VH-VL binders against q0aze0. Designs and how they scored, part 76

Target 1, 268 residues: q0aze0
Amino acid sequence: MKIILVNNRFKENTEKKAQEIAGQLSALNVEVIIDNGLDEPYAGTVDFIMVLGGDGTMLRAARRYGQRAIPVLGVNMGTVGFLSNIEINELAEYLPLILREEYSLEARMMLEVAVFQQQSLLTRVFCLNELLLRSNSPRMLSFALEISGQKLEPYRGDGLIVSTTTGSTAYSLSAGGPIADPQLDAFIVTPVASHIINKRPLVVSPEREISLHLLEEREAIIGIDGQIKMDFGAENRVLIKRAPHPLLMVNLKAKPFFTSIDRSLQRQ

## First folded at step 25 (VH-VL)

Design TA18
Fold by ESMFold2, fold request of step 26:
Structure TA18 (fold): chain C 268 residues (1-268), chain A 123 residues (1-123), chain B 112 residues (1-112)
Amino acid sequence: as target 1 above (268 residues)
Amino acid sequence: EVQLVQSGAEVKKPGASVKVSCKASGYTFDDYAIHWVRQAPGQGLEWIGGINTWTGDTYYRRKFQGRVTMTADTSTSTVYMELSSLRSEDTAVYYCARDESYFDYLSGTFDYWGQGTLVTVSS
Amino acid sequence: DVQVTQSPSSLSASVGDRVTITCRSSQSLVYSEGSTYLSWYLHKPGKAPQLLIYDVSRRLSGVPDRFSGSGSGTDFTLTISSLQPEDFATYYCLQATHFPITFGQGTKVEIK
């Protein structure tokens, strides 16, 4: 059995803990790969991914491994997030269940994001929470949104968020989008500080294709899961679709979604 | 307008503690971590540590581990840094700086800084 | 700790001059998906540091076009295309790819 342990570059205790866990697993004849983000993603076959950290660490794991249909377990190392399932001090208790594969899986929709320069594909990335288009200057953006070839009235403002339902409690929420049940598949399209007063958030079928491009030359940035940045200008377009595979999240311990959302509301 | 306003200058004796405040305004407090950086006389900038205001996690450079404590008060949008067991070598200007965060992720980019707080340690 | 070393340690220049400052890291600063957490700061005595460039080459909103950043891996450069009176200061690079966060030793740009 081969497991990837994903840890956080700033939280030093996760690396030490990852080494301890790797030692324990090796004693049980489990092969362990540690992924701290400094090397390329492991390309070989693995059976399980364990994320040691918070929701931000889970997002990196999802981007690297989410299209590979590998079970992913979130292990909380501190403040409880939306994507962790068990606490680090519970890991020894649940390890036998992990090794026997006695757990259920919850699918979470991901985005496939393709960025073009004119007609040439520059890059394709996946994300779990959202794509954010934002200005990189004091000036507002003017941009076009198309949904399955249907061109909407132009947008003007600070930017736009295209989110999954999992991402509905992240940047989309702060920008006025709805909280969505993460078991639903949908796009949530949320304007950021729109100057057009009737531009409301849209909830869109996951079967749609979403396209964005600028209508004026401006310095803009595409942000992915709040962690990856790409320059975006008048020569670029971005296409957003449902990713071919969802993230498969391991469920060992019940963690009710609706009772946990209060923290996001309190912080805003 | 984004602002980080720090508490005033402090004069301390060796062995004492100092607590410097950094009050944030003009942005959503929980969207940014706060880091502390100091500059001793004639020296360059030195990172001390930081606190993620969303998670409450703290990150301390090893030389300060055990002497520094960082806390955040969301209700007042204020971060505190307490440095204990002060020595003359701790005489410096102490700055707070914000770093965009996303859950436990930090970029390590300090886009806005406080005005600085001079801490003088002398017997 | 990952060291970042600036060169030169100081330089003298006139208004209008092109100025180049280098920052070399003891390890690659490339992180997941190519993210490179290298930034440049300007610092004048008695004032707070100011961010100029982040992610190697991305100019902070409002920073003049005369400032540009470049580089990859371990070698990075800040360029000021036409030095202005307000640009005489000490410049620092910072890496945040590796824990702990570290600054370069600084480059003082002085009036000739």
Scores: ipSAE 0.784, ipTM 0.901, lowest interface PAE 1.1, mean pLDDT 90
Fold by ESMFold2, last read:
Structure TA18 (fold): chain C 268 residues (1-268), chain A 123 residues (1-123), chain B 112 residues (1-112)
Amino acid sequence: as target 1 above (268 residues)
Amino acid sequence: EVQLVQSGAEVKKPGASVKVSCKASGYTFDDYAIHWVRQAPGQGLEWIGGINTWTGDTYYRRKFQGRVTMTADTSTSTVYMELSSLRSEDTAVYYCARDESYFDYLSGTFDYWGQGTLVTVSS
Amino acid sequence: DVQVTQSPSSLSASVGDRVTITCRSSQSLVYSEGSTYLSWYLHKPGKAPQLLIYDVSRRLSGVPDRFSGSGSGTDFTLTISSLQPEDFATYYCLQATHFPITFGQGTKVEIK
């Protein structure tokens, strides 16, 4: 059995704990690869991914490995997030179930994001929470949104968020988007500081394609999961679709999603 | 509009402790980590550590481990750095700086800084 | 610790001059998905440092076009295309790819 331990590059505690866990697993004849983000993603066959950290660490794991249909377990090292399932002090209790592969999986929709320069693909990335289009200057953006070829009236404002239901509690919520049950598949399209009165958040079928491009020469940025940034200008277009595979999140104990909504509102 | 306002200058004797505050305003406190950076006379900038205000996690440069404690008070939007067992080489201007965060992710980019707090340790 | 070394340590220049400052890292600063956490700061006596460039080449909003950053891997450059009176300061690079975060030793840009 081969597993990847994904950790946070700044948390000394997670690095030390990752080495400790790797030793325990090696003693059980489990091969361990540690991914702190400094090396390329492991390309070989892997049975399980364990994320040691919070939701930000899970987002990086999802971008690197989410399309490979590998079970991913979030292990919280401190403050509980939306994407962790167990606490680090519970790992010993659940380890036998993990090794026997006795757990359920919850599918979480991911986005596939393709950025073009004119007609040429520049990059394709995946994300778990959201894409943010935003201005990189004091000036507002003027931009076009298309949904499956349907061109909406132009947007003007600070930007736009296209999120999954999982991402509905992140930047989308701060911008006024609805909270969505992460078991649903949908896009949530949330304007950021729109100056156009009729631009409300949209909930869109996961079967749709979403396209964005600028209508004026402006400096903009595409942000992915709050962690990846790409320059975006009038020569660019971005296409957003449901990713081919969902993130397969391991469920070892109950998830209190609806009771945790209060915590998200407190942080707004 | 975004501001980080630090507490005033301190004069301390070797072996004492100092606690510097950094009060944030003009933004959502929990969306940014706070880091501490110092500059001793005639020297460059030195990172001390930081605190992720969303998670409460702290990160200390190894040379300060055991002497530094960083805490955050969300109700007052204030971060504190306490440095103990002061030595004359701890004489420096201490800055707080904010770093955009997303959950436990930190970019390590310091876009706004406090005005600095001079801490003088007389041997 | 990952060391970042700036060159030169100081320089004298006139208004209008092109200035280049280099920053060399002891290890690659490339992180997941190509993210490279290298930034440049300006520091004047009695003032707090100011961010100029982040992610190697991204200019912070409001920073003049005369400032540009470039480089990859271990080698990075800050360029000031036409030095202005307000640009006389000490410049620092910073890496945040590796723990701990480290600064370069600084480059003092002085009036000739």
Scores: ipSAE 0.768, ipTM 0.895, lowest interface PAE 1.3, mean pLDDT 90
Fold by ESMFold2, look of step 25:
Structure TA18 (fold): chain C 268 residues (1-268), chain A 123 residues (1-123), chain B 112 residues (1-112)
Amino acid sequence: as target 1 above (268 residues)
Amino acid sequence: EVQLVQSGAEVKKPGASVKVSCKASGYTFDDYAIHWVRQAPGQGLEWIGGINTWTGDTYYRRKFQGRVTMTADTSTSTVYMELSSLRSEDTAVYYCARDESYFDYLSGTFDYWGQGTLVTVSS
Amino acid sequence: DVQVTQSPSSLSASVGDRVTITCRSSQSLVYSEGSTYLSWYLHKPGKAPQLLIYDVSRRLSGVPDRFSGSGSGTDFTLTISSLQPEDFATYYCLQATHFPITFGQGTKVEIK
């Protein structure tokens, strides 16, 4: 059995715990690969991914490994979050179930994001929460949104968020989007500080294809899961689809989604 | 109107402690970590540590571990840095700086800084 | 700790000069998906530091076009294409790919 342990680069105790867990698993003849983010993603066969950290660490794991249909377990290291399943102090209790593969899986839709210059593909990435298009200056953007080839009236404002339902509690919520049940598959398209009155958030079928481009020269940025940034200008276009595979999240312990909504509202 | 406003200058004796505050305004407090950076007279910038205001997690440079404590009070949007067992070499201007965070993720980019707090350690 | 070394440690220049400052890291600063957490700051005595460039080459909003950043891996450069009177200051690079976060030792740009 081969397991990847994903950790957080800024949390010394997370790296120490990863080494301790790796040692325990090696004693049980489990091969362990530690992913601290500095090396290329492990390319070989992997049976399980354990994320030691909060939702931000899970997002990196999802981007690197989510398209491989590998079970991913979030282990909370004391951080409150939406994507962890068990606490670090519970790991020993659940380890036998993990090794026996006695757990259920919850599928979470991911986005496939392709950025072009003219007609040439520049990059393709996957994300679990959202793509954010935003202005990189005090000036607002003018941009076009197309949904399955259907051109909407131009947008003007600070930007746009295209989110999964999982991402509905992140930047989309702050911009006025709805909280969505993560068991639903959908795009949530949320304008950021729109100056056009009829530009309400949209909930869109995951079968649609979403396209964005600027209508005038402006400095803009595409953000992915709040962690990856790409320059975006009038020569660029981005295409967003449902990713081929969902993230397969391990469920060892029932975690009520709806009790966490108050924490999101309290934080803004 | 992003602002980080620090508490005023302090004069301390060797062996004492100092607690410097950094009050944030004009942005969502929990979306940014706060880091502390100091500059001793005639020296460069030195990172001390930081606190993720969302998680409460702290990150200290090893040379300060055991002497520094950082806390956040979300109700007042204020971060505190306490440095104990002060020595004359701790005389410096102490800055707070914000760093965009996304849950437990930190970028390590310091886009807005406090005005600085002079801490003088003398006998 | 990852050491970051700037060159030169100081220089004298006139208004209008092109200034180049380098920053060398003891380890690669490339992180997941190519992210490289290298930033540049300007610092004048008695004032707070100011961010100029982050993610190697991205200018902070409001920073003049004369400032540019470049590099990859372990070698990075800040360039000021035409030095202005307000640019006389000490410049620092910072790496945040590796814990702990570390600054370069600084480069003082002085009036000739």
Scores: ipSAE 0.790, ipTM 0.900, lowest interface PAE 1.0, mean pLDDT 90

Design TA18
Fold by ESMFold2, last read:
Structure TA18 (fold): chain C 268 residues (1-268), chain A 123 residues (1-123), chain B 112 residues (1-112)
Amino acid sequence: as target 1 above (268 residues)
Amino acid sequence: EVQLVQSGAEVKKPGASVKVSCKASGYTFDDYAIHWVRQAPGQGLEWIGGINTWTGDTYYRRKFQGRVTMTADTSTSTVYMELSSLRSEDTAVYYCARDESYFDYLSGTFDYWGQGTLVTVSS
Amino acid sequence: DVQVTQSPSSLSASVGDRVTITCRSSQSLVYSEGSTYLSWYLHKPGKAPQLLIYDVSRRLSGVPDRFSGSGSGTDFTLTISSLQPEDFATYYCLQATHFPITFGQGTKVEIK
């Protein structure tokens, strides 16, 4: 059995815990790969991924490994987020179930994001929470949104968020988008400080294809899961689709989504 | 308008402690971690550590571990840095700076800074 | 600790000159998905530091076009295309890819 431990580059105690867990697993003849983000993603066969950290660390794991359909367990090292399942001090209790593969899986939709320049594909990335298009200057953006070839009236404002239901409690929420049940598959399209009254958040079928481009020369940035940034200008277009594979989240301990919303909303 | 306003200058004797405050305004407090950076006379900038205001997690340069404590009060949008067992080489201007965060993720980019707090340690 | 070394340590230049400051890291600053956490700051006596460039080459909103950043891996450059009187300052690079966060030692730019 081979397991990847994903940790956070800034939190030294996640590295210490990762080494401790690696030692425990090695004593059980389990091969362990530690992924701190500095090396290329491990390319070989892997049975399980354990994320030691919060929701931000889970997002990186999802982008690196989510399309490989490997079970991913969130292990909380502090403040409980939406994507952690167990606490670090409970790991020993649940480890036998992990090794016997006695757990359920919850599928979470991911986005496939393709960015183009001058008709050429520049890059293709995946994300779990959202794509954010935003201005990189004091001036607002003017941009076009197309949904499955249907051109909407132009947008004007600070930007736009295209989110999964998992991402509905992140940037999309702060920009006025709805909280969505993560068991639903959908895009949530949330304007950021729109100056057009009729531009309300949209909930869109996961079978749709979403396209964005600027209508005038402006300095913009697209952000992926709040962690990856790409320059975006009038020569660029981005295409967003449902990713081929969902993230497969391990469920060992019941975590009621709706009661956890109250705690997260109190932070807003 | 984003502002980080720090407490005033301090004069301390060796062995004492100092606590510097950094009050944030003009933005969503939980969206940014706060880092502390100092500059001793005639020297460059030195990172001390930081606190993630979303998670409450702290990160200290090993040089300061055991002597520094950072805390955040979300209700007042204020971060504190306390440095104990002061030595003469701790004489410096201490700055707070914000770093955009996303849950436990930090970029390490300091886009707004406090005005600085001079801490003088002398016998 | 990852060391970032700036060159030169100081320079004197006239208004209108093109100046180049380099920052060399002891290890690659490339992180997951190519993110490179290298930034440049300007620091004047009696003032707080100011961010100029982040993520190697991204100019902070409001920073004049004469400032640009470039580089990859371990080698990075800040360029001021036409030095202005207000550009007298000490410039610092910062890496945040590796813990702990480290600054370069600074480059003092003196006008004239």
Scores: ipSAE 0.793, ipTM 0.903, lowest interface PAE 1.1, mean pLDDT 90
Fold by OpenDDE, last read:
Structure TA18 (fold): chain C 268 residues (1-268), chain A 123 residues (1-123), chain B 112 residues (1-112)
Amino acid sequence: as target 1 above (268 residues)
Amino acid sequence: EVQLVQSGAEVKKPGASVKVSCKASGYTFDDYAIHWVRQAPGQGLEWIGGINTWTGDTYYRRKFQGRVTMTADTSTSTVYMELSSLRSEDTAVYYCARDESYFDYLSGTFDYWGQGTLVTVSS
Amino acid sequence: DVQVTQSPSSLSASVGDRVTITCRSSQSLVYSEGSTYLSWYLHKPGKAPQLLIYDVSRRLSGVPDRFSGSGSGTDFTLTISSLQPEDFATYYCLQATHFPITFGQGTKVEIK
């Protein structure tokens, strides 16, 4: 068995814990690779991924490995979030189940985000939460939104969020988007603007494609899961689709999603 | 308008503690982390540590571990840095600075700064 | 700790001059998905530091076009295309890819 441990580079305790866990697993003849984000994702075959940290770390892990259909377990290390399944102090208890592959999986839809320059593909990324299009200046943006080839009325505002249902409790929520059941596959398109009243959040079928481009010669930024930034100008187009593979989140412990919503709302 | 307003100058004796405050306004408090940076006389900028206002996580430079404590009060949008066991070498201007954060992720880009707080440690 | 070294430590220049400051890190600053957490700050005596450039080459809103950042891996550059009177200050690069966050030692730009 081969396991990747994903940790947070700024949380030294996660690195230390990763080393400890690696030692323990090694003693059980399990090969371990530690991923702190400073190197390229491991390209070889792996059987399991443990994410040590919070939701941000999970998002990074999802971007790096989510397309590979590898079970991913969130192990919370003192943070509040929605994407961890067990606590670090529970790992010892569940480790035998992990090694025996006795766990359930929950499929979470991911986004496939492709950024083009004219007809040339600049980059393609997979992400678990959302894409954010925002202005690179204090001025509002004008941009076009197309859904399955249907052109909507132009948007004018600070930006736009395209989120998965998993991401509905993240930035989309702050922007006024609906809370969505993570077991549902859908796009959530949430406008980001203080003065746009007529534009409502959209719930879009995962079978559709979403396209964005600017309607003016201005510079914008695409943000992915609040961690990746990409320049986005008038010559660029972004195409958003459902990723071909969902993230396979490991469920070792029952975690009630809806009971945690109130806590999230209190922060918004 | 984003603003970080720090508490006033402090004069302390060696061995004492100092607690500097940084009040944030003009933005959603827990969407950004706050870091502390100092500059001693004739020296460059030195990162002390930071606090994630969303998660409550703190990040301290090893040099200051055991002596520094950072806390955040969301009700007042204020971050505090307490430095104990003060020594003459701690004499410096201390700055708080804002950093974009997303859950347990920090960007490490300080886009807004407080006006600075002079802390003088002398016998 | 990752060492960040600026060059030069000080320089004298005149208004209108092209100024180049280099920042070298002891390790690559490339992080996940190619993100590089290198930023540049301007600091004047008695004032708070201010951000100029982040993510190597992104100019903060409100920062004049004469400021630009470039580089990759371990070598980075801040360029002032035409130095203005208000640009005489000390400049610092900062890396946040590796823990702990570290600054360069600073580059003082003085009037010739």
Scores: ipSAE 0.913, ipTM 0.948, lowest interface PAE 0.5, mean pLDDT 94
Fold by OpenDDE, fold request of step 26:
Structure TA18 (fold): chain C 268 residues (1-268), chain A 123 residues (1-123), chain B 112 residues (1-112)
Amino acid sequence: as target 1 above (268 residues)
Amino acid sequence: EVQLVQSGAEVKKPGASVKVSCKASGYTFDDYAIHWVRQAPGQGLEWIGGINTWTGDTYYRRKFQGRVTMTADTSTSTVYMELSSLRSEDTAVYYCARDESYFDYLSGTFDYWGQGTLVTVSS
Amino acid sequence: DVQVTQSPSSLSASVGDRVTITCRSSQSLVYSEGSTYLSWYLHKPGKAPQLLIYDVSRRLSGVPDRFSGSGSGTDFTLTISSLQPEDFATYYCLQATHFPITFGQGTKVEIK
């Protein structure tokens, strides 16, 4: 068996724990690779991924490995979030099940985000939570939203969020988007500080495609999962689709979504 | 308008403690982490540590571990840095700075700064 | 710790001059998915530091276009195409790819 341990570059305790876990797993004849983000993703075949940290770390892991159909387990290390399944102090208890591959999987839809310069593809990324289009200045943006070839009336505001249902409890929520059941596959399109009152959040079928482009000669920024930034100008367009692969999240411990969401929301 | 307003100058004796405050306004407090940076006379900028206002996680430079404590009060949008066992070498202007955060992710880019707080350690 | 070294430590220039400051890190600053957490700050006496450039080459909104950043891996450059009177200050680069966050030692730009 081969396992990747993903840790957070700024959380030293996660690195230390990764090394400790690696030692323990090695003693059990399990090959371990530690991913702290400073190197390219491991290209070889692996059987399991453990994410040590919080939701941000999970998002990075999803972007790096989600396309490879590898079970991903979130192991929380003292943070509040929605994407971890067990606590670090529970790992020893569940380790035998992991090694025997006795666990259930929950598929979470990911986004495929493609940014173009005219007809040329600049970059393509997969992400678990959302894409954010926002102004690079205090001035509002004017941009066009197209869904499956249907052109909506122009948007005017600070920006737009396209999120998965998983991402509904992240930045989309802060912008006034709905809370979505993670068991659903859907796009959530949430305007950011729109001056048009009738611009409401949209829940869109995962079978559709979403396209965005600016209607003015200005520069904007595309943000991915709050971690990646891309320049976005008048000559660019972004195409958002459901990723051809879901993230396979390991479910070792039952975590009721709707009963726990209130705790997280009280922090806001 | 984004603002970080720090507490006033402090004069302390060696061995004492100092607690500097940084009040944030003009943005959503827990969407950004706060870091502390100091500059001693004739020296450059030195990172002390940071606090994630969302998770409560703290990140301290090893040099200051054991002497520095950072806390956040969300009700007042204020971050505090307490430095104990003060030495003459701790004499410096201390700055708080804002950093974009997303859950347990920190960018490490300081886009807004407080006005600075002079801390003088003298016998 | 990752060491960040600026060059030069100081320089004298006149208004209108092209100024170039270099920052070299002891390790690559490339992080996941190509992100590079290198930023540049301007610091004047008695004032708070100000962010100029982040992510190597992204100019903060409101920063004049005479400021530009470039580089990759371990070598980075801040360029002021035409120095203005308000640009005389000390400049710092900062890396945040590696823990702990570290600054360069600074470059003082003085009037010739």
Scores: ipSAE 0.912, ipTM 0.948, lowest interface PAE 0.5, mean pLDDT 94

